# Ledger of designs, part 13: miniprotein binders against Uncharacterized protein MJ1027

Target 1, 377 residues: Uncharacterized protein MJ1027, of Methanocaldococcus jannaschii (q58433)
Amino acid sequence: MLFMKYEGEIAIGPVHPTMLEPHRLRLFIEDEIIKEAELVIGVNYRGIELIMEGLPPEKISILSEKICGICSHIHVWCNVTVTERGCDIEVPERAEYIRAIVEELERLHSHMLLFGHAFEVLGFETMAFRAFMIREPIMQILGEITGGRAQYSCPIIGGIRPRCNIKESKIPALLERLEKFEENLKKLLERTVNDPMIMSRIKDVGVLDKKTAKKLHALGPTARGSGIHSDMRKMGQVPVYDNFEFEEIVFDDGDVFSRLAVRFYECFESVKIIRQGLKDLPNLDKRIYNPNYELKEFKPIDVYNEAQRGQVYYSYGLDENGRVRQVKIRTPTATNLACMEAILPGHHVSDAELIIASCDPCFTCTDRMIVVKENKI
Short names: E, the ipSAE of ESMFold2; O, the ipSAE of OpenDDE; V2, 0.75 times the mean of E and O plus 0.25 times the DockQ between their complexes.

## First folded at step 8 (miniprotein)

Design T12 (from T9 with Q14K F38L H42Y M62L M70L; at its last look DockQ between E and O 0.33; V2 from the best seeds 0.00; counts 0 for: pae E 13.5 > 1.5, pTM O .788 < .8)
Fold by OpenDDE base, look of step 8:
Structure T12 (fold): chain B 377 residues (1-377), chain A 94 residues (1-94)
Amino acid sequence: as target 1 above (377 residues)
Amino acid sequence: STVKITVRVETNGKTTRFTYEVKSPRELLEVLWRLEKLLEEYGAEKLTVTVETDDPELVEFLAEFIEYILREYGFKEVRITYEGNKLTIRAEKE
């Protein structure tokens, strides 16, 4: 029996190619059916943790921003939160609101990237381009708030950078762009769900059942697509979100459709959060940064947040010299990819890329699949 | 849709030309991100971006996107010209 070994290197990692060890996907295929999948995840967070060890907390924020090009904000936010909680640093409410707004914008643009990629994998090039076009208003908003499209550098210990302060005079224009985004997103959704060719490729494909998802510790939209509640924003881990009315989007079917649908509908919830945040901002205290803090020694504390891909975890302590110690960072990518690895067997090889994409691995890294045909004699 | 993007960067009297042939939407995104990086690295004083595509909707999108990037990087004067399916963007830093 000729086992065709499909070795695809899926580079899963931050847009900056330097730190992402290419993920290798090895598919063992018999008669075009996947028999076994081996996904090697090269995300060496351990290396980053080691580099962070012994540094001042201000310096590790710079490093955390470079971990992921798509989710840089959430890493920085988690990082500064550890120090803030450990040192009992008051963060102005306005700063936390802006942190949340920027995070939801990051979520929106990331989901649009995924949709574009999914459409590309499905062979719907026009839909892929539309998804990228729809993403642009979000990028513009991010640019106007943070001064940059890729490196926002919004959170700092004690608040946010002055440049990230949202002026009241800009709010109407931001809301207009957000409205345009939402309208276009609705149109995209309508076109997608009404296309039987798209729906046939994503329904009942790549089913991650609830039991398996729990066993393998699926997180974020991957877990939510399998009927598991998994949102740190709803679990009280990120207090600022208690100010906003939004729903956790959960689907039960566990297929590619469900994982995509979770993200589609979550976009509308993110829009709601941003609108509420922008509406409340004028009524908040104008302070965006607390300069009156002292770094103190503390034992490692756990901080959770909800990235576009799911739960992000940061932990470290500060020693008597104000240096970070015992750094731990966890992202949802490893566990979610393990879920995809587990469900790949039994599927046609042509569905493999779509199934993997449906957990939102950093697609900028998924370049070169090398198909290695090993004839096992 | 085949998209050809040509970027001419002038820095300190030296002109560097980059040509990208985009065969997929993903490649397009990668090229656009690379453009941002190129602008950061080269500190361009003058820039000319030429986009050739058969998709008119994509041309408009690319025009808006590239203009936005250029403005973020300090290009104040941005001129956009359309010749059929060919987009030319010229930008100068003051």
Scores: ipSAE 0.170, ipTM 0.624, lowest interface PAE 2.5, mean pLDDT 83
Fold by ESMFold2, look of step 8:
Structure T12 (fold): chain B 377 residues (1-377), chain A 94 residues (1-94)
Amino acid sequence: as target 1 above (377 residues)
Amino acid sequence: STVKITVRVETNGKTTRFTYEVKSPRELLEVLWRLEKLLEEYGAEKLTVTVETDDPELVEFLAEFIEYILREYGFKEVRITYEGNKLTIRAEKE
């Protein structure tokens, strides 16, 4: 006798032919119900870590930028911070403010991209248009500050690139553009929560209970949607954030609604951070770079930050020749994908893309399905 | 669901017209990027953007976003008019 499973495959994450293979998620389906989900790891940070081994720290920044095309700033920021802390390099306060402002702008555009994708998956085309339109001014602001929209290199060891300095004359216009973004986001949220058809698809769907989230070490909005405090910005890991008034957003129900709501409200908190940062810049010292530093040998230093998808971790040391050693890089993607393996069984296959999107696995939006057959003998 | 965008660029007394038929939200993002490229390449003195769509709230968002782009590229006189399901944005440098 034979039984058959239907399997779906979704490519997750950017593909670099020389460095990375995308993650694959295999779904084993019977009668349109997901029976099992299996993550096939394509991205191997051990391979990236090996490539970085023995390079000068400046070269690691370039490679770090390539790890995630949409979140490259956080990787560069973490990388330079390891060297800065290991070599006791003072970073000007203005530079740290701008690093945070750029990261929060990156959080905004990343969350908006996810909302647009989620609406497309649900078939709400006009809502998807709105999400992408609301996002585009944020991308424009990032391009003006950093010279790029998806691939930008703002942090350098000891500061920021001079082109990334925010001119004080531009601040009033930036604040006005940010206010408009916030107004449009409020409208989008209201339309979402007041639409019974949308709510029926996201409420009580794809539940990740708190116990399972803890067991699997969920991170970021995935964890915070299940009642777990996990924000490195509030846990003292990123000191510049102590200058800003903002709240960690936590929801308890662990459903798709909760994970999306965390991201919606995090956007409002990011707006608060950016606004405060922009208003403070005129009062800060004008230095954006410390030219008086020396690279020194140091044993591995651990650095944590909070990317849009959750905790990012970098660790390495420098040897006596100024070469990077013992590189360790961790992102929330693999852990949050493990949470998807736990969530998906028992759901109808039509909910799979929505549940996956709610965990924000750096989705390429290109879905492939394969059939997995199991033969009984 | 359907969006038609027509861009008329006026430079040195010459008019060039571009028409885009957008079938998906992601295609719209590409068209807006192309608008920026047109502004960079042609050095426009006057610009007219016409948007046709059956979603009135999308019309409002597009009006605001396109006006933003035009003002960033130096167009200080921007006029927006509505004609049923058509949005027309006329912009001039001063």
Scores: ipSAE 0.000, ipTM 0.346, lowest interface PAE 13.5, mean pLDDT 80
ESMFold2 (binder alone), look of step 8: mean pLDDT 78; pTM 0.759

Design T13 (from T12 with E36K; at its last look DockQ between E and O 0.37; V2 from the best seeds 0.00; counts 0 for: pae E 8.9 > 1.5, pTM E .744 < .8)
Fold by ESMFold2, look of step 8:
Structure T13 (fold): chain B 377 residues (1-377), chain A 94 residues (1-94)
Amino acid sequence: as target 1 above (377 residues)
Amino acid sequence: STVKITVRVETNGKTTRFTYEVKSPRELLEVLWRLKKLLEEYGAEKLTVTVETDDPELVEFLAEFIEYILREYGFKEVRITYEGNKLTIRAEKE
């Protein structure tokens, strides 16, 4: 009667042949129960930081866009903000509004992608179809504003690209499309919470208690699903958000349901922000770019923002030759996966992919596979 | 669930047919992108989209999204008919 252990591995995050490797989460399994989980960091931020060292700040923006295929806007926004604050560059209010609008659209499509993936993992295929279809109009709006659906950038140092300016004549149609999205999102939420089969798979599953979340420095919806206030938009880190009425969404139970619920309700808050921003744009100065700035040397400064997965942090300085120095970039993925590492022991392997998905790691279609290995003892 | 989508495009008296089998929800995203490309490439005057699925709740949702796409590309005369598990959307430009 030999007891046997099994090992599984999940590749999580972007795969880039020259820059990044995905994170891996190794599962040690006995009788289909996860006994231990071990996070292996594949993304080497030191490597990315070293590549960026010594480059002009405009080049850092291009590279930061490539870090994440579904959250490129927030990375570019953080990067230009470091230079803008370090060089005391005034950014037109209209540009800051549009930066926020685009970020909230990015939050919407990213959350919808996660919902579709979660339903797909659980085998609720019709719900996954609904989530992906609800997402499509948001992707279209982003494409219209930025010129790209998957890798797009709107911020430039001192403003936004002229293409990204939202013409007043387009606002009524955008508001109507948002209203339709909101209606469909509400239907999706109602179908989810009123389906006992769905609820049985997500409620009280994969609990991350508040103490563990704090110890591991959980961020974003992972943290907010465990009762931790962590939204950089409400913490004074992104001043443009002070112009919008919205709420930080926090749930206390720390289960898969709570992490998904944070995202569901965040989508409604994102719609509120976008609607307010669009309605305010006609009353703002028309400038979208500040051509009157000079780059200057500055010591490293810190910039924080709130991506759909949590806090994004950029820091660097600029030397006397206009080259970036001491680059530091942090995203929430590794710490949130460390939280999943702490949660997974004791759960059945069939719940592993769902629990991990609830922290919203960057998946590709190839990275969603769970690899299980047999170990003989 | 499997969704079968057949698109018939008519331009300058020529008719072209495309059939897509969607075996997973993520494949639907690809079909939507292909539909957009088809409309751009062929400059359709008339379009017929047939959707077959064993999920009646999904039929309503797909009808809404396909109509949305068609109207985005200038199709104003949109007629939707249902026959069992089959949805047919006929559209013409103004």
Scores: ipSAE 0.012, ipTM 0.519, lowest interface PAE 8.9, mean pLDDT 79
Fold by ESMFold2-Fast, scan of step 9:
Structure T13 (fold): chain B 377 residues (1-377), chain A 94 residues (1-94)
Amino acid sequence: as target 1 above (377 residues)
Amino acid sequence: STVKITVRVETNGKTTRFTYEVKSPRELLEVLWRLKKLLEEYGAEKLTVTVETDDPELVEFLAEFIEYILREYGFKEVRITYEGNKLTIRAEKE
């Protein structure tokens, strides 16, 4: 259940299934230079894993969609995949295609949201607005497919909800909207790299070297901005992606520019995936859901997928009574925070927000994430 | 970065006017999202959106985005007028 609150906030209640406490970065500053950054670990009050123990797998999907408002689709997809693989449930190819299309649309809007925030931090309000406006058509497409902008579950065990099926008559218009998105994205990228003021603020700033990234087990675009190949879509973990031709984007300078560049180029690759998926859909069987599955006992199995911020991991088993056991869930968020702790020392305090933005934390909690302590001169 | 947006909605002979003064790109995005909701709730037959900003590049982008929203909600006739730093979009259903 969702409740609309002041300032556009949506609360999930009366039971809040995420029950996660925010992490914080504490900065120690001397003469406007960050001398030390300290990650303050938040507390998970009940643990989503504990809440999921003993539930039937269909109920886990509802909880999964509440873990992250920006990346809710990937959590539901990972969850249903655990049960599907554990119980040897056949999923129609069309459903897997639509799951991939929705995830890539989610990646596009999430990356655009990050670009908008980064430009806001840089003081380039027109560029920020351009990024937010380029994002809006993607959010509209998501709403048309899923019945909501985000947090409305598309995957169900054995397939997708009927509402989420993409009708062949809609495909030409979707392809045209994607083409316009790609054109606007190219212009945004060109404006960014051709602006010396922007480039001087992001190039060679906030360097996360490859050795440190590996030590911290960096994930997603943060890892790929530091030269690490980490994309689960390319590692055989999500078979439907084998149907699509696309490139894993990796840059090796580890600076703010590299982390942003990975995301710009990933957007082009996401468009390629969506385009290929949409073009293939008319040639696939029309079935989107397998109603004839049997739940059976299975020991915990590992499922990986690639969200906007990196790898998402789900694992659980099912007992003889059809109840979930031994739940483990890992997201890339904590790793991104650890990377920021490593990057920040040695930088001027005026670069802190930009460095943090490039590592893709929650925009709503960015100000809350930074605690500044100054030593007296 | 200050943008003034005025929305005039006409439904069944009644006119309602909303005015927003926006100081950040995020606030502008929220106003545009509310415009979509307004079109859904009021079943508007005629709509006029006026945007004032000192940024001519932003004016062009806003014109394209607002036109996109209006066409998605069934407005086939969309007229765009530029007057210096002021953009006016007038839309009507058939």
Scores: ipSAE 0.000, ipTM 0.362, lowest interface PAE 13.0, mean pLDDT 78
Fold by OpenDDE base, look of step 8:
Structure T13 (fold): chain B 377 residues (1-377), chain A 94 residues (1-94)
Amino acid sequence: as target 1 above (377 residues)
Amino acid sequence: STVKITVRVETNGKTTRFTYEVKSPRELLEVLWRLKKLLEEYGAEKLTVTVETDDPELVEFLAEFIEYILREYGFKEVRITYEGNKLTIRAEKE
């Protein structure tokens, strides 16, 4: 039996090539059916943790921003939150609102990238293009708020950078762009769900059942696509979100459709959050930064937040010299990819890329799939 | 749908013309992203982008995207004109 070994290197990682070892996907295929999948995740968070060890908390924030090009904000936010909680630093409410707004914008643009990629994988190039175009208003908003498109550097210990303060005079224009985004997103959704060719490729494909998802510790939209409640924003881990009315989107079928649908509908919830945040901002205290804090020694504390891909975890302590100790960072990518690895067997090889994409691994542009045919005699 | 994009860049009194014939949406994205690089490399003071396509929805998307690119690169005055399926965008740096 000729086992064709498909070795695809999926560069799954933060945009900065230095830290992400390319994920290698090895597919063992018999008669075009995947028999076994081996996904090697090259995310070496240990290396980052080691680099952070013994540094001042301000410096580790810079490092955390570089961990992921698509989710840089959430890493920085989690990082500063550890210090803030450990040192009992009061963060102005306005700063937390802006942190949340920026996070939801990050979520939106990330989901649009995934949709574009999914459509490309499916061969629907026009839909892919539309998804990428619909993303642009969000990028504009992010650029106007943070002053940058890729590195926002919005959170700092005690609040946010002054440049990230949302002026009241800009709110109408931001809302207009958000409205345009939402309208275009609705159109995209309508076109997607009404296309039987798209739906046939994503329904009942790559099913992650609830039991398996729990066993393998699926997180975020991957878990929610399998009927598991998994949103740190709803679990009281991020207090600022208690100010907003939004729903956790959950689907039960566990297929590619469900994982994509969770993200589609979650986009509308993110829009709601941003609108509420922008509406409330004028009524909040104008302070965006607390300069009156002292770093104190504290034992490692756990901080959770909800990235676009799911739960992010940061933990560290500060020693008597104000240096971070016992740094731990966890991202949802490893567990979610493990879920995809587990469900790949039994599927046609042509569905493999779509199934993997449906958990939203951080795709870096260099997808070189090398098919290695090993004839096991 | 074939999309023809013509870009005229004026820098220091010199005009450079780029013409792209795009046969796929993916190619279109690549061309649009390359436009950003071209603008950076050429230091354009004036820019005229002409887009010809048979897809009216695509024209609107392209208009928004091109406008966005131009604004990102410091073009403050952006004029968009539609003539049937032909989009013309003119931009000047202050």
Scores: ipSAE 0.282, ipTM 0.736, lowest interface PAE 1.8, mean pLDDT 84
ESMFold2 (binder alone), look of step 8: mean pLDDT 78; pTM 0.765

Design T14 (from T12 with E30L E36M E64D; at its last look DockQ between E and O 0.54; V2 from the best seeds 0.00; counts 0 for: pae E 16.5 > 1.5, pTM E .794 < .8, SAP 72.286 > 70)
Fold by OpenDDE base, look of step 8:
Structure T14 (fold): chain B 377 residues (1-377), chain A 94 residues (1-94)
Amino acid sequence: as target 1 above (377 residues)
Amino acid sequence: STVKITVRVETNGKTTRFTYEVKSPRELLLVLWRLMKLLEEYGAEKLTVTVETDDPELVEFLADFIEYILREYGFKEVRITYEGNKLTIRAEKE
């Protein structure tokens, strides 16, 4: 029995060497069928937590922004929220609205990257390019709001940076770009669902059943693709979202199609949120930052938010000297990848990349998959 | 499909040329991001983008996309020419 061991090292990590979540996928294959999968997630959250330990909360925000290139905003937002709640710091409503808008934009561009990658894996290069093109208006909006395409640095303790304030005069142009994005997304969806070759490759492939998803603690779109309600925005963990009407997208089939479909349809919900937020902004108080706060000692508190990949968790306390203590950070990547690892056995090796991609591992961090074929003689 | 992208950027009388051979959509994305970054950093006055590919659908797509990007970065005059599988886009800021 020739066990072909495919060791693919998917280096999933931001360009910073310390954050390389090297995902090593080892596939044990017999007759082109995966018999066993070992996914090693190199996320050293412990290292980051240790670096954060004893730092002022402002410095932690800087570090949090560097954790993930695609989801930098959500990390910073969670981080500042811990301090804000622990110290009873009032955050202006306008600041929270803008934080939510930026988050949903981050969700949109991240999902478009995933779609592009999924189409690439499927061999539909033109559709991959279309997905990347459709992403651009979102990046432009982010750039206009935050002043930067990669590092938004929008949240600060007590609110947002002044540069991230959305001027009323810009709202019409932002809405126009958002409309264009939505139109193009609809066209992409239509083309995707009407292509039988695409649908045959993603339906009934990589099924994560609801029981297994629960057992392995799937999060976000991965969980929702398996019929599990998992959205911190709907669970009251992020109060600003109570101002918006949107639907939690859930599918029941648990296959690659379902995981992709969740993200496709939730893009439209993100658009709805952004549109509502932008419409409400002119009617809100103009304050974007509360300068009148004092840091105080508090015991570690739990903060949750919903990243594009699912639940993000931040916890820390502040000591008497204003230094963070007992830092804990959890991202959905580890649990979602574990779900993919669990379902890979029994599938053809050619489906492995697609199945893994369907849980949205950080692709910007995935440099070159080195497939090392070790022929064990 | 192999895509060869050549970008010539003229800024303050200086011409910068870069050529990329793209073997995947992901690489293409990276090249396009670099193009955008160049446009942001250098404030190009004139730009010529040449795309060579064997995929006619991709040619049209890239033409539209690059035109869109150039217009967003303030290029008002954009000329697109097709010569077989070679796309040339010339753009100038007024």
Scores: ipSAE 0.166, ipTM 0.672, lowest interface PAE 2.1, mean pLDDT 84
Fold by ESMFold2, look of step 8:
Structure T14 (fold): chain B 377 residues (1-377), chain A 94 residues (1-94)
Amino acid sequence: as target 1 above (377 residues)
Amino acid sequence: STVKITVRVETNGKTTRFTYEVKSPRELLLVLWRLMKLLEEYGAEKLTVTVETDDPELVEFLADFIEYILREYGFKEVRITYEGNKLTIRAEKE
């Protein structure tokens, strides 16, 4: 009777009424202390791979977009790249630049959304408002470039959609808006690090040491917060990024502070990439699409890219009838959730949501609470 | 904290009023998104946005952000006034 055992579950990841069942992280709690955590993998992700088998590659792009509401661009980009490499399809350099610019804008708005969520979990409503307000101009820019704010399919096999071509006359205004965003981000960072209440909740909390991160194959900012170099953009996996000067952001302490700091400084690097890309566009060939290709049979091709949450992996081949086969899709969510199993024991239950949020699993992101998505399989 | 947002829109001498009561940061985002949709679809010539909040630390950010939205939607004359916890933004095309 001295102990009251408690079990709790937190649903993690996008919850979509028609397609995905979230991962579950079960918490076993005694006297408000987490005794253990158990990851239960969502079965819907395996079902998506099955549904994709035997479809034309153009249909895979539609399904890929629906996997994640805040990271749809990276999924579509990975999908078209598998077919492009497998069929030896030339992609114009301008299209690759715009694909990268849109991805970095996606990284910015996603990181800002996470900061707003983290502040909400901590109970700092004013800081959450600031994060969301700073994020909105990025969403406006995305809407102007892609024609959509909620779901925006920019890559197509062989290039980008014509509507996503960035008009050179718009570039000066875009650069000024990025500069304003950067100024506001600096202010948000300063307010955060100079607030002892915030720092006491995030520093030395939820530590994932480097050895454990390596053993569990942590990815993205989760890995980079624990001292692990893991950025696919720096490892030669996404060739267009070789054209941009930027740094992989790595922190060593593995705490919540470190994982958030990786994301804060990645935002500054994303601004650098977007600025360089926008300035280079006027000097690039104007082609954005290669219409002269034929699909051919190929054995599975592996494609890696770096989403805001970490590595995304796509693999499939085409059979002799142009149908997709042997589909494999991996996102960083499951592996980063395994890291949570190692982190959470020993912490007070009041820190659980913050620790989990620091890995960006999107369990309470605004896609499910503010923007309703209507998608069909 | 509770935020009250009133939007008064003037088009061809007609005045329309919209009032929102917001209890959370996520509800505020939804209201601002609805404001952007209103501006995009309604064709306002003059408008007044009144924001009342019991959290005065938000006033600076809300003023700056709402002014930003209005200027992006073509309002060139934007005037901001403050009276205690009440923020008033008056905007005109031209």
Scores: ipSAE 0.000, ipTM 0.268, lowest interface PAE 16.5, mean pLDDT 78
Fold by ESMFold2-Fast, scan of step 9:
Structure T14 (fold): chain B 377 residues (1-377), chain A 94 residues (1-94)
Amino acid sequence: as target 1 above (377 residues)
Amino acid sequence: STVKITVRVETNGKTTRFTYEVKSPRELLLVLWRLMKLLEEYGAEKLTVTVETDDPELVEFLADFIEYILREYGFKEVRITYEGNKLTIRAEKE
């Protein structure tokens, strides 16, 4: 019997030029079986916190746009919310509705991007084409509302940028586009669950059991795919969501299928939120920002929201000179990487990319999914 | 696995032709972005999109999606024709 060992490395995170450095997973492979996975955490979170110290709160929002191309809106929303709560700034209801609508559109396109990537990894090019094509109309809607496809976000302290207002005359067309998206999404889901070849690759693969998920403090769809209720939109942390009827999606099996199924059904729930929000908008006050706010000193305030990958946490205070202090930022990326480290051992190397994809570490931020090197023969 | 997309655009009495070959789902995103920019930049009045592929499910999906894009950019008259493995979509602005 011959002893053969391989060492592989997976780079996950934003590509340069960025202020964030990628996190990495190192895979140790023997006879094509993953024996262990090692998480290598970048120093990017502390770096961004240090950059934010001493800046005016408006500059934090601009900097947040550079953190992640997929999730820029949620970072800006969390940031403005810290200042708004700390300074007792009134935010118009219409602005909060539009913030929620934009976030749900961001959740939709991010989940669709993940589905497309998963189908690519599975070798089902036609299904990947379908997922990417279904995603594109959502990117168009986001561009129309925010003025940019990924980097330009909507919230400002006290409201939203004027260009991001959704006029009543545009709502019927937006609802029609959402209806077509929902129809196409339903067909994609039906084709996926009725395909034995696809199901055999995702069902009972990459299991994260509930006990391990709890020990690792799993967040987002990864936690919900393992039977853990974790959605900040249902925990009273984001009051605007209390206006919408929608369900928290949870599956119990913890496999790749469960993590993908959470995201498929979350897309239907996001459509319900967007539809309700758009229908309510004509009945809300027309104000979209508060021009008469005053900044005041405050001690650090904790703000939570639910991004497509899970909880995002922002905390800081403001000093007497209107400068941000004691910054803390947490994203679900490190938790997703820790979960992947726990799931990967014992699996064939051919399943590695699929398992990683289902945990959604940050697709558009990666330079490469896997760099595998034969270390010795 | 290869999809060939040809776009003919008429603006101000001039015809311009663009041909794309798609080899992957990610490359399809680039082609769709180019189509959207083409519609915006050239002020298209009449458009013909021809798709050639051996995948009948992909043909139907592309037909629906291209029609959606065209209607979003103001093309009210959209006609779809199937001829073997070739899909042709003709569109005019009103």
Scores: ipSAE 0.011, ipTM 0.457, lowest interface PAE 9.6, mean pLDDT 79
ESMFold2 (binder alone), look of step 8: mean pLDDT 80; pTM 0.779

